# Designs tried in a protein design chat: VH-VL binders against Ribosome maturation factor RimP (rimP). Part 23

Target 1, 164 residues: Ribosome maturation factor RimP (rimP), of Thermodesulfovibrio yellowstonii (b5yjx5)
Amino acid sequence: MNIKELKDKITDYANIVGEQEGVEIVNVEIYPGGKGLTLRIFIDKEGGVTIKDCENFSRAIEAILDVEDPIKSSYTLEVSSPGIDRPLKNKKDFLRNIGRDVKITTKEKIADNTFFIGKIVDVGDDWVRIEIQETKIKGSKKKGKTELLFIPFNKIIKAQVYLG
Key: E = the ipSAE of ESMFold2; O = the ipSAE of OpenDDE; V2 = 0.75 times the mean of E and O plus 0.25 times the DockQ between their complexes.

## First folded at step 13 (VH-VL; framework fv_zigakibart)

Design S5 (from Q4 with heavy chain S54D G55S; at its last look DockQ between E and O 0.32; V2 from the best seeds 0.55)
Fold by ESMFold2, look of step 13:
Structure S5 (fold): chain C 164 residues (1-164), chain A 121 residues (1-121), chain B 107 residues (1-107)
Amino acid sequence: as target 1 above (164 residues)
Amino acid sequence: QVQLVQSGAEVKKPGASVKVSCKASGYTFTSYYMHWVRQAPGQGLEWMGYINPDSGSTKYNEKFKGKATMTSDTSASTAYMELSSLRSDDTAVYYCARDRGYYTWGYFDYWGQGTTVTVSS
Amino acid sequence: DIVMTQSPSTLSASVGDRVTITCKASQSISSYVAWYQQKPGKAPKLLISKASSLESGVPSRFSGSGSGTEFTLTISSLQPDDFATYFCQQSYSTPLTFGQGTKLEIK
């Protein structure tokens, strides 16, 4: 299945889940990221989208993706709203989001990767430490071993909250 | 070949200050945090804090706040640690140590040879 | 602060012996422990990172294990060059902390 067909199928799943969860699907994006594909789904609702709305949507869509298995490579799921997609640039931004997942692109390769998704566990004056799941390549979308990654801010090109 | 070369031994009187240097070579100085570790005679190792040479940002073990000041000079690839208001119990060997970083943060893969600071009247 | 408690404080052994040194952390620190060897008048030398990963150039008779709160360093067949003081160190969070050390002496 090509990317256009995959996007259409993911959009169909997302619309079904959106009706169930009381949110509207604004957009679906699929692009290369990490070692496979990144699926990015934007949701909205009257009164604004909360983090719990994104978490609930993510859980529901992941259940469908686990059963239907439309993606044969590894992938990451990202669910966002305009307010949640704000870039994290400084200590305050990261500190505000301790406990939440973040996606980070780095200036240099770290163990052959420049893109990371992990939970913010600690923040210093010029660094963030994230907990990254070690995943299997095929079919792994869930827990494996975890590793702590220490990233100085000056090594970060871009960071954003990741929900999915 | 990574090397950390520290300044020579110092003998000081109580109340004086001392500035220990740690010159790095064989790697990009600004890409790695530098830590300082002390060891009193016959005693164990004690972490004092670190500096990020790229930004100048520091973090101190609370025990050494107000005692130690860590700086660096990127043009000289040199880290410094200054000890103020020296007392006899500041007598120790002081080491600089390089942090491996990223997935192996907090592991010291290269150490300076140590600088002995003796405080006596 | 995470306290690292080493035992024993002094260990007497003969060449050829198998020796084990332990460290206990005051809280779970996953596998974020290093082991260092220090000889008199010299800087510490990193032997093992992340509880069990042997550093390049370190003899294979050295090994490490453990996760959570309890960690061990083992020397399988003690050599004359191994008589030194050994320190564990946690790298889980600041302040970084060391065990008190274990002095390994010739019996």
Scores: ipSAE 0.611, ipTM 0.824, lowest interface PAE 1.0, mean pLDDT 88
Fold by OpenDDE, look of step 14:
Structure S5 (fold): chain C 164 residues (1-164), chain A 121 residues (1-121), chain B 107 residues (1-107)
Amino acid sequence: as target 1 above (164 residues)
Amino acid sequence: QVQLVQSGAEVKKPGASVKVSCKASGYTFTSYYMHWVRQAPGQGLEWMGYINPDSGSTKYNEKFKGKATMTSDTSASTAYMELSSLRSDDTAVYYCARDRGYYTWGYFDYWGQGTTVTVSS
Amino acid sequence: DIVMTQSPSTLSASVGDRVTITCKASQSISSYVAWYQQKPGKAPKLLISKASSLESGVPSRFSGSGSGTEFTLTISSLQPDDFATYFCQQSYSTPLTFGQGTKLEIK
């Protein structure tokens, strides 16, 4: 099993537990840690996530992991709220942040750039449109000009709210 | 030369459905969004929605959700819009219009000739 | 939804006149406004994009200006071929919306 496959499985388990615990799975990260693999699962819920929520979720998902045993090595589980660093991944995420500034990194060049900061002005099923007011890229010929940028979701590597 | 050719005028009864076609030529069909705009008699222009022929993704004006269904056939370079449960107030000229660019949409640089849909009892 | 309020609804003018049509947006839309010309029985024709960019083949007597919430289309010297209905349209966000239109007729 490769890391991608493992991530997918963990995500599936997380979603199951999330449904049971009444929390949303925001993100799952797997990376090498001091004690083998580290599984970091970000959860959220309306009104905010409490420490107790994290504990309950952790216990529940560990129970599944013990039974399914998808990880061959030792692992550390971390469960936390995303806070302000919650990634924007889907239409719902972008829709709820219309009017806010976001930073977006793309996997390929769009308008000769791969990094953007701008205000979400519109959202489609598979795209976001942002108003770029300030170019943070050195050497940009479009400095000082405001423009709308159309960004398909499938071109985005990462996106999150930008507080400036 | 870019051309959008729409299907002919339609006369329907209330409750019926109609499917309007828009055949595109002179450019890569999948590289541009296709919008639909209607114009009731003596009235202004109203945006109905668009389709991305490449992905099949659509976005509808809320006003036309459940009323209009936009589809496309890339092999035929044709966009379609189906109107269901037709009412008298659906009587209008319906236009397909090409978006100027794939990533710079919002401007309609080429239009079909329009299709008149008349709904009468 | 962004509302585009266009004025006047009807404008009577003579050949050679300078005419101005205004469009006001319900919120700031930067410069993302288009102007279209429509003649009876015909589809609209794009004249101006991004508030002031003249489309290819459009006579230079047409010009657009404005930013934010107020936009104008100007015909410096009206020609016989210019009598038509004109529409503004915002391209800032969906749903895309048009002004009500201005019918430019012969005085």
Scores: ipSAE 0.693, ipTM 0.878, lowest interface PAE 0.8, mean pLDDT 93
ESMFold2 (binder alone), look of step 13: mean pLDDT 94; pTM 0.959
OpenDDE, look of step 13: ipSAE 0.519; ipTM 0.775
ESMFold2, look of step 14: ipSAE 0.551; ipTM 0.798
ESMFold2 (binder alone), look of step 14: mean pLDDT 94; pTM 0.957

Design S6 (from Q4 with heavy chain R100S; at its last look DockQ between E and O 0.38; V2 from the best seeds 0.54)
Fold by OpenDDE, look of step 13:
Structure S6 (fold): chain C 164 residues (1-164), chain A 121 residues (1-121), chain B 107 residues (1-107)
Amino acid sequence: as target 1 above (164 residues)
Amino acid sequence: QVQLVQSGAEVKKPGASVKVSCKASGYTFTSYYMHWVRQAPGQGLEWMGYINPSGGSTKYNEKFKGKATMTSDTSASTAYMELSSLRSDDTAVYYCARDSGYYTWGYFDYWGQGTTVTVSS
Amino acid sequence: DIVMTQSPSTLSASVGDRVTITCKASQSISSYVAWYQQKPGKAPKLLISKASSLESGVPSRFSGSGSGTEFTLTISSLQPDDFATYFCQQSYSTPLTFGQGTKLEIK
């Protein structure tokens, strides 16, 4: 079994456990570690993931791995939340972050730019709208002109929360 | 010139359904979002939702989820809105309105003439 | 939902008068406000977009101003054709919402 096949299998197991534990599987990573392979599974849930959630998930996934035994070598399992670095990929991701600043890179120019930092104002089925504050003129108390941008999801290359 | 022509007035009984049409002309139908707005007798304007004729994506006002269904036929340059389980309080003039922006969000620059839907027992 | 509170509900004025209609948003919406004119039995007509941008074909006696939470529509000198109902509308976020309307009547 190659790493890709293993990753797919682990992902399947993770999804099963996720369904049982009420968490979403965000990503599965497999890479060489100090004790063989490291399996890193990122989970998320509405309201945030707790330590207890991670523990419960770890226990559950280990139980499956023990039975199915897909890994022939030693491995280390890590379960964690994706944190602020989680990419925004779908409507649900954007909805969860309404009111927060995000950075977005697009495939094509929108309003002469391909990179945007702004606050998510609204989300549709296939678009996000962000509020961009134009550069504060240094020394002026005048609030820069605010502009709203309409960005279709299919034009987004990548998006993530921006901590500015 | 841009024109939106809606179907004629409807009279329905409670529990029935009605489908209103909005035929667009004078512009590229798939390039603009089509909104629906209702106005009850003597009342203000209420946004119901929109459809993107390009792809058929929709967004509804939560108030009208389950009540209104928006569709479009690109070959006919026509938007449709179906109202189900009609009640007396659904009595209103229903407007289709084009979004002023090209694949943007905002204002309504062209309106249909409105379709009066009357629900009475 | 963003609430647009429009005032007054009814306004009586004479030809030649200067009139002002106000719309207050429940939160800051920058300049994303439109104003519409509606006559009885007719669909609304867009007058102003983005708080102050006059639409093509709209007389210059109409003007819009404001940003943030307070917006105004002004008619500098009322003409007979201006007696109608006026609505503000926010386009900041969905659901899109309108003011309650102001009926401008002849005094």
Scores: ipSAE 0.677, ipTM 0.864, lowest interface PAE 0.7, mean pLDDT 92
Fold by ESMFold2, look of step 13:
Structure S6 (fold): chain C 164 residues (1-164), chain A 121 residues (1-121), chain B 107 residues (1-107)
Amino acid sequence: as target 1 above (164 residues)
Amino acid sequence: QVQLVQSGAEVKKPGASVKVSCKASGYTFTSYYMHWVRQAPGQGLEWMGYINPSGGSTKYNEKFKGKATMTSDTSASTAYMELSSLRSDDTAVYYCARDSGYYTWGYFDYWGQGTTVTVSS
Amino acid sequence: DIVMTQSPSTLSASVGDRVTITCKASQSISSYVAWYQQKPGKAPKLLISKASSLESGVPSRFSGSGSGTEFTLTISSLQPDDFATYFCQQSYSTPLTFGQGTKLEIK
């Protein structure tokens, strides 16, 4: 069976599992790895894919692959969300992820930091505003203050969804 | 030191246009957003919108969409705000104001002296 | 739009008095409030940022407090130079909005 036929078969299995798990199959990739093939399946759903969604999908698809055994060589299964791997660069990217945590690296220091993790709370045409939580205060167990940080897009080296 | 110097007072008839300038000095013009705020006679302050001089991106208070146009000239370190189709209720003082940015977003640390626009029949 | 409601609209006081001006937001805005002072014919001057942070060069008799929906500006001992109009302004989200102002007048 050639790679195109294998991809089609794996896609069919993935779609069956996706219906069961409540996720959409965005893409299936098959490529050579160090010790056989790597199967990479991208899943998505309204509201975004969680780590639990990926774990549930992985368990279900592995069960079908074990029974049907369509790949005779060794393989590695990878399940991920296309949104988590894609850099956030423009208004649409950030708007789609409003309410989610992001990690952002900036070109310049802002209050002695160039790396930030926070929740997207507002987005303009050329900026994003994230909520950063500071929970530790030296010499005190008092809860830290939440801070809103305004970052123009042109100050961002990279931005990506942050999962826990 | 930071300074914002606005163009002089204007007296206009209804239907005309006016373009107010705000020349910045003492800082890197393209590193800070510039806002416009109006104050009608005897009234409070009203946010009109901003421009990012780096790239020219704007955001308008919905009340002023179609009325105000904000632009900038980075070579002259100058922001502009044009009002079209003037009416008597456009009579006000118009201020430019610099945004502090980052953790102090939305706070206006420096203001121009204001430009009085009078629209009378 | 977040509506900022100031009270009182006019306040009469004497030199040496302690005065308090309040500002209420139509929704929670955490601590994202500024206070400005404006004298006749002049641009506003930033006094307080982030509800309670005093700007450099502003006298220590000015203080701010509050979080959520209610905020106050306090002048602990009123000086002649303090008779002006005061505005609160939220910086939580666009459109940025101001309170309607409080005119502080000499009694």
Scores: ipSAE 0.500, ipTM 0.767, lowest interface PAE 1.4, mean pLDDT 88
ESMFold2 (binder alone), look of step 13: mean pLDDT 94; pTM 0.958

## First folded at step 14 (VH-VL; framework fv_zigakibart)

Design T1 (from S4 with heavy chain S54D G55S; at its last look DockQ between E and O 0.54; V2 from the best seeds 0.58)
Fold by ESMFold2, look of step 14:
Structure T1 (fold): chain C 164 residues (1-164), chain A 121 residues (1-121), chain B 107 residues (1-107)
Amino acid sequence: as target 1 above (164 residues)
Amino acid sequence: QVQLVQSGAEVKKPGASVKVSCKASGYTFTSYYMHWVRQAPGQGLEWMGYINPDSGSTKYNEKFKGKATMTSDTSASTAYMELSSLRSDDTAVYYCARDRGYYDWGYFDYWGQGTTVTVSS
Amino acid sequence: DIVMTQSPSTLSASVGDRVTITCKASQSISSYVAWYQQKPGKAPKLLISKASSLESGVPSRFSGSGSGTEFTLTISSLQPDDFATYFCQQSYSTPLTFGQGTKLEIK
């Protein structure tokens, strides 16, 4: 099956799940990424899409993909909203995304890393505190202990909402 | 070698103000948040707030908003806390304390020796 | 605000004793607890971070444990230098809060 046919088939599955989960399908993208293909599905909803909406959609679409098995290689599933690529720059940006995963690149190494993925749990006037979590691929993965990381805004190069 | 040296004891009358200093040495002053903690006579420790010396940004415990003003002078590696409209129940020892930061935020690894402020008529 | 409650308020003990001080949080704070030692007329000194991590230069007779809402500081064999007041403190969220203190004194 070619990429165009795969995209059409994934779009059909996504529309079925969207009806079930109360979200609209804006777009479906398939491109090379990592060790195989990346399936990116953009969803929207009156009042805005939440992390729970993306999680519920991901779980439901994974169930169909497991049964139908349309992809023979490895792949990564990403579910996002149309505004996900815009950087988080100030306090208001982070506050609006409390409870969501964010990817942050820092100016300096913190414990040997400059790149972090975590859930926004608290925001101050010049800092964000995130709960560090494992990167999600294909669906739920067993989570171990989490750690809180305090990052002043002036140490951040870029921050962006992350939907696994 | 990290050191925090605070200004000397103060005796004030009600209604006056006082400005306590905390001079830092042995580390990059702007890389660490500075907190202020008070201890009333015979009482425990109470967090008052912090300043980020790099940006000047502050956060106050709501209890001390309007009472305390925290500032810093990066050229002198010195943090300041001013207490206004002093009352007798502001009598306490006031400490500056350095925040470790990042994964260890909220742990105070170095403290000043404390500044006793006594408010009496 | 997260309330930290220590017990006991005062503890009398002899050199060589094993002593335990407890601290309860009003909500789960995972392992985000510090322990400090304060001697009369002096600033607090950080002993333990993250509930159980011993700070550099602190004698190994000090240990900490706990997670969630209940935490302990243990001194396995009390030395003369250990008579002081001990405070727990949560670093989970602002406002940062301390326990009321436990005074460890000579019996």
Scores: ipSAE 0.600, ipTM 0.820, lowest interface PAE 1.1, mean pLDDT 88
Fold by OpenDDE, look of step 14:
Structure T1 (fold): chain C 164 residues (1-164), chain A 121 residues (1-121), chain B 107 residues (1-107)
Amino acid sequence: as target 1 above (164 residues)
Amino acid sequence: QVQLVQSGAEVKKPGASVKVSCKASGYTFTSYYMHWVRQAPGQGLEWMGYINPDSGSTKYNEKFKGKATMTSDTSASTAYMELSSLRSDDTAVYYCARDRGYYDWGYFDYWGQGTTVTVSS
Amino acid sequence: DIVMTQSPSTLSASVGDRVTITCKASQSISSYVAWYQQKPGKAPKLLISKASSLESGVPSRFSGSGSGTEFTLTISSLQPDDFATYFCQQSYSTPLTFGQGTKLEIK
């Protein structure tokens, strides 16, 4: 099983537990750690995630992992809330952050840039439009100019709220 | 050179359907949104909606929801718009127009030649 | 929906004249306005984007100005080829909307 496949399985398990525990699965990360693999699962819920929520989720997901045993090596489980670092991945994520600054990295160059910081001003089914505040490419003709940038979701590698 | 070539004029009876095509060339078809704009005889321009050929996602003007269906065939670099339940007031010239995109989203830099759809009993 | 009110509906002018067409938005749309030229039996042609950016190949006698809610298209000296219908369009938000158009006729 490759890491991608494992991630998919863990995500599936996480979603099952999330439904049971009343929490949303925001993200699942798997990376090499000191004790084998580290599984980091980000959960969220309306009103905020408590420590107890994290503990309950951890116990539940571990129970599944013990039964299914998808990981052959030792692993460390980390469960936490995403906080302000919650990635924006879908329309709902962007909609809830309208009016906020976000940082977006794209998979391809848009006007010679792949990194953007701007305020979300509009959101569609498969796109976000941001008011650009800053570009990271020196010498760009767009540097310092405020413009609206239309970005399809499928062109985004990652997006997060930006606090500056 | 960017070109949008639309299908020929159509004459239909009320209640019928018509499908207009817009074949794109000279650029990467999936890289640009394709819009449709209607112009009734002697009238102004009316935005109908767009399709993202890459994802297939569409957005319609509320006025044309249920009336127009936008699709695309990436293999043919062709956008389609189907009008259903045609009425006399659907008589118009229909244009496909390419969206410039990104910083210039909402600007139509290239247009098809238009397709006249006439609905008459 | 953002309404674009264009005026006048018809404008008669002579070659060499300076003409101005106005477009008023129902709300502030910053500078997200385009101007198109349309000749009979032809598709519209983009002339100006972002309220004042002249498209490539468009004569310099064409200019756009304005921000917020009021926008203008100006032709400094009318040429015979300029008699056509002109449309403003907002690109600020969907649904995208056009002005009613201004038919520029020869006097």
Scores: ipSAE 0.589, ipTM 0.817, lowest interface PAE 0.7, mean pLDDT 93
ESMFold2 (binder alone), look of step 14: mean pLDDT 94; pTM 0.960

Design T2 (from T1 with heavy chain S31D; at its last look DockQ between E and O 0.31; V2 from the best seeds 0.61)
Fold by OpenDDE, look of step 14:
Structure T2 (fold): chain C 164 residues (1-164), chain A 121 residues (1-121), chain B 107 residues (1-107)
Amino acid sequence: as target 1 above (164 residues)
Amino acid sequence: QVQLVQSGAEVKKPGASVKVSCKASGYTFTDYYMHWVRQAPGQGLEWMGYINPDSGSTKYNEKFKGKATMTSDTSASTAYMELSSLRSDDTAVYYCARDRGYYDWGYFDYWGQGTTVTVSS
Amino acid sequence: DIVMTQSPSTLSASVGDRVTITCKASQSISSYVAWYQQKPGKAPKLLISKASSLESGVPSRFSGSGSGTEFTLTISSLQPDDFATYFCQQSYSTPLTFGQGTKLEIK
């Protein structure tokens, strides 16, 4: 099993637990850690996530992991709220952040760039439009005329709120 | 040469449905969003929504949600808009209009000739 | 929704006149405004995009200006072919919206 496959499986388990615990799975990260793999699961819920929520989720997901045993090595589980670093992944995420600045990295060049900072001004089912404030070009910053950039979701690698 | 050719005028009774077609030619159909715009007699222009022929993704003006359904057939390079539960106030000329493109999104550079839909008892 | 308030609704002018049509947006939309010309029984024709960019094939007597919330379409010297209805449109965000239109007629 490769990391991608494992991530998918963990995400599936997380979603099951999320449904049971009444929390949303925001993101799942797997990376090499001090004790083998580190599983970091970000959860959220309306009104905010409490420490108790994290504890309950952690206990529940560990129970599944113990039974299914998808990880052959030791692992460390981390459960937390995403806070301000919550990734924007879907239309709903972008919609709730209309009017906010976001940073977006794309898979391919759009207007000769792959990194953008701008304010969300419009959201479609499969795209976001941002008012560009700053563009990173080959390690440099270019500030110019304000323009709107149309970015299809399928071209986005990562996006999150930018606080400046 | 880019051309959008729409289906002919329609006369319908209240409660009926009508499906307007817009056949595109002269460009790659899936590369451009197709919008629909309505114009009631003697009135201004109203944006109804768009379809992305490539993905099938649509977005509707809230005013026309439940009224209009936009679809496309890539094999025929044709966009369709169906209006349901027709009322007298649905009487209008309906236009398909091509979006200029991603970088100039929201500008309509080519239009169909319009389809008159008349709803009367 | 962004409201585009266009004025005047009707404008009477003579050939050779300088005419100006105004469009006001309910919020700042930078320069994302288009102007269309529509003749009776015909579909609208895009004249200007991005507030001031003249489309190919459009006579130079047409010009657009403005940014933020105030935009204008100007015809420097009205020609017989210019009598029509004109519409502004914002392309800043959905739903896309048009002005009410200005009917330019012969005095």
Scores: ipSAE 0.787, ipTM 0.938, lowest interface PAE 0.5, mean pLDDT 93
Fold by ESMFold2, look of step 14:
Structure T2 (fold): chain C 164 residues (1-164), chain A 121 residues (1-121), chain B 107 residues (1-107)
Amino acid sequence: as target 1 above (164 residues)
Amino acid sequence: QVQLVQSGAEVKKPGASVKVSCKASGYTFTDYYMHWVRQAPGQGLEWMGYINPDSGSTKYNEKFKGKATMTSDTSASTAYMELSSLRSDDTAVYYCARDRGYYDWGYFDYWGQGTTVTVSS
Amino acid sequence: DIVMTQSPSTLSASVGDRVTITCKASQSISSYVAWYQQKPGKAPKLLISKASSLESGVPSRFSGSGSGTEFTLTISSLQPDDFATYFCQQSYSTPLTFGQGTKLEIK
């Protein structure tokens, strides 16, 4: 089976799972990688895709792939939302992603860190405000305290949506 | 040592304009938002807006939109606020104030000495 | 806009007294409150940030508390230098807003 036929088949499976899981299939990509293939499936939904959406979709599509076995070699499955690889640079970018987690690298240290993960809670003309969870070293699953961090866009090297 | 030094008192007639300056020293001017706060005679404090000196981006309290224009000159480490179409109720002391930023955004750790603007006929 | 309502408007007290000034927000603002001291003819001075964090160089007789909608500034033993006007301010969202002030006067 050629790559085009495989892509069509994977897309068919993905659409079936998408209907079941309440997400839309934006794109399916298949690339050579490592010792096999990389399958990359982009999903979206109204209100934004969560980590749980990606996990649920991944489990469901893997179950079909295990049964149908369309790929005889080893493969890596990646499920993500559209725009995971695109930087957020301006007010429009951040506004569209309000309520989502973002990973941000800053030009200079803020409280001894230059890397931050937090939820976008507010956006101005040249800044974003994110809610950061204080993390604990212990293996507790409980969330720590949260704090708002105000970051001007011109202090940002890179920002991307973070799904986990 | 951080210092904010404002221009001197001004007496203006109604309809005129005034441009207040705030010269910063002792820190990297473009790293901190500069806010403007007014205090009418015998009154409390009122936030007017801010400028990001690095980008020139501003945000105004709606009450002062169209009245106030905030600018900065990064080469002079100076923020400016211009008030247009002055009326007698624009008589006040005007302060510049530095935003601490980041986790402490909206807390004003350093203030200029204030500039008294008096509008009288 | 978040309204910050301060009470009392004026407070008469003597040296050595414990005084408390309150500030109520029109909506929950977590702990995003500052307190300022202002003397006549002078700029405000930041005393407390984040409701309870005492600024460097501020005497330990000053303290702040509260979260949500109610906040207090307390001076445990009033000194002559403490007679001034005090303002609360929310830093939760724009427009940033101040309470109307509390004038602390010598009895």
Scores: ipSAE 0.629, ipTM 0.824, lowest interface PAE 1.0, mean pLDDT 88
ESMFold2 (binder alone), look of step 14: mean pLDDT 94; pTM 0.960

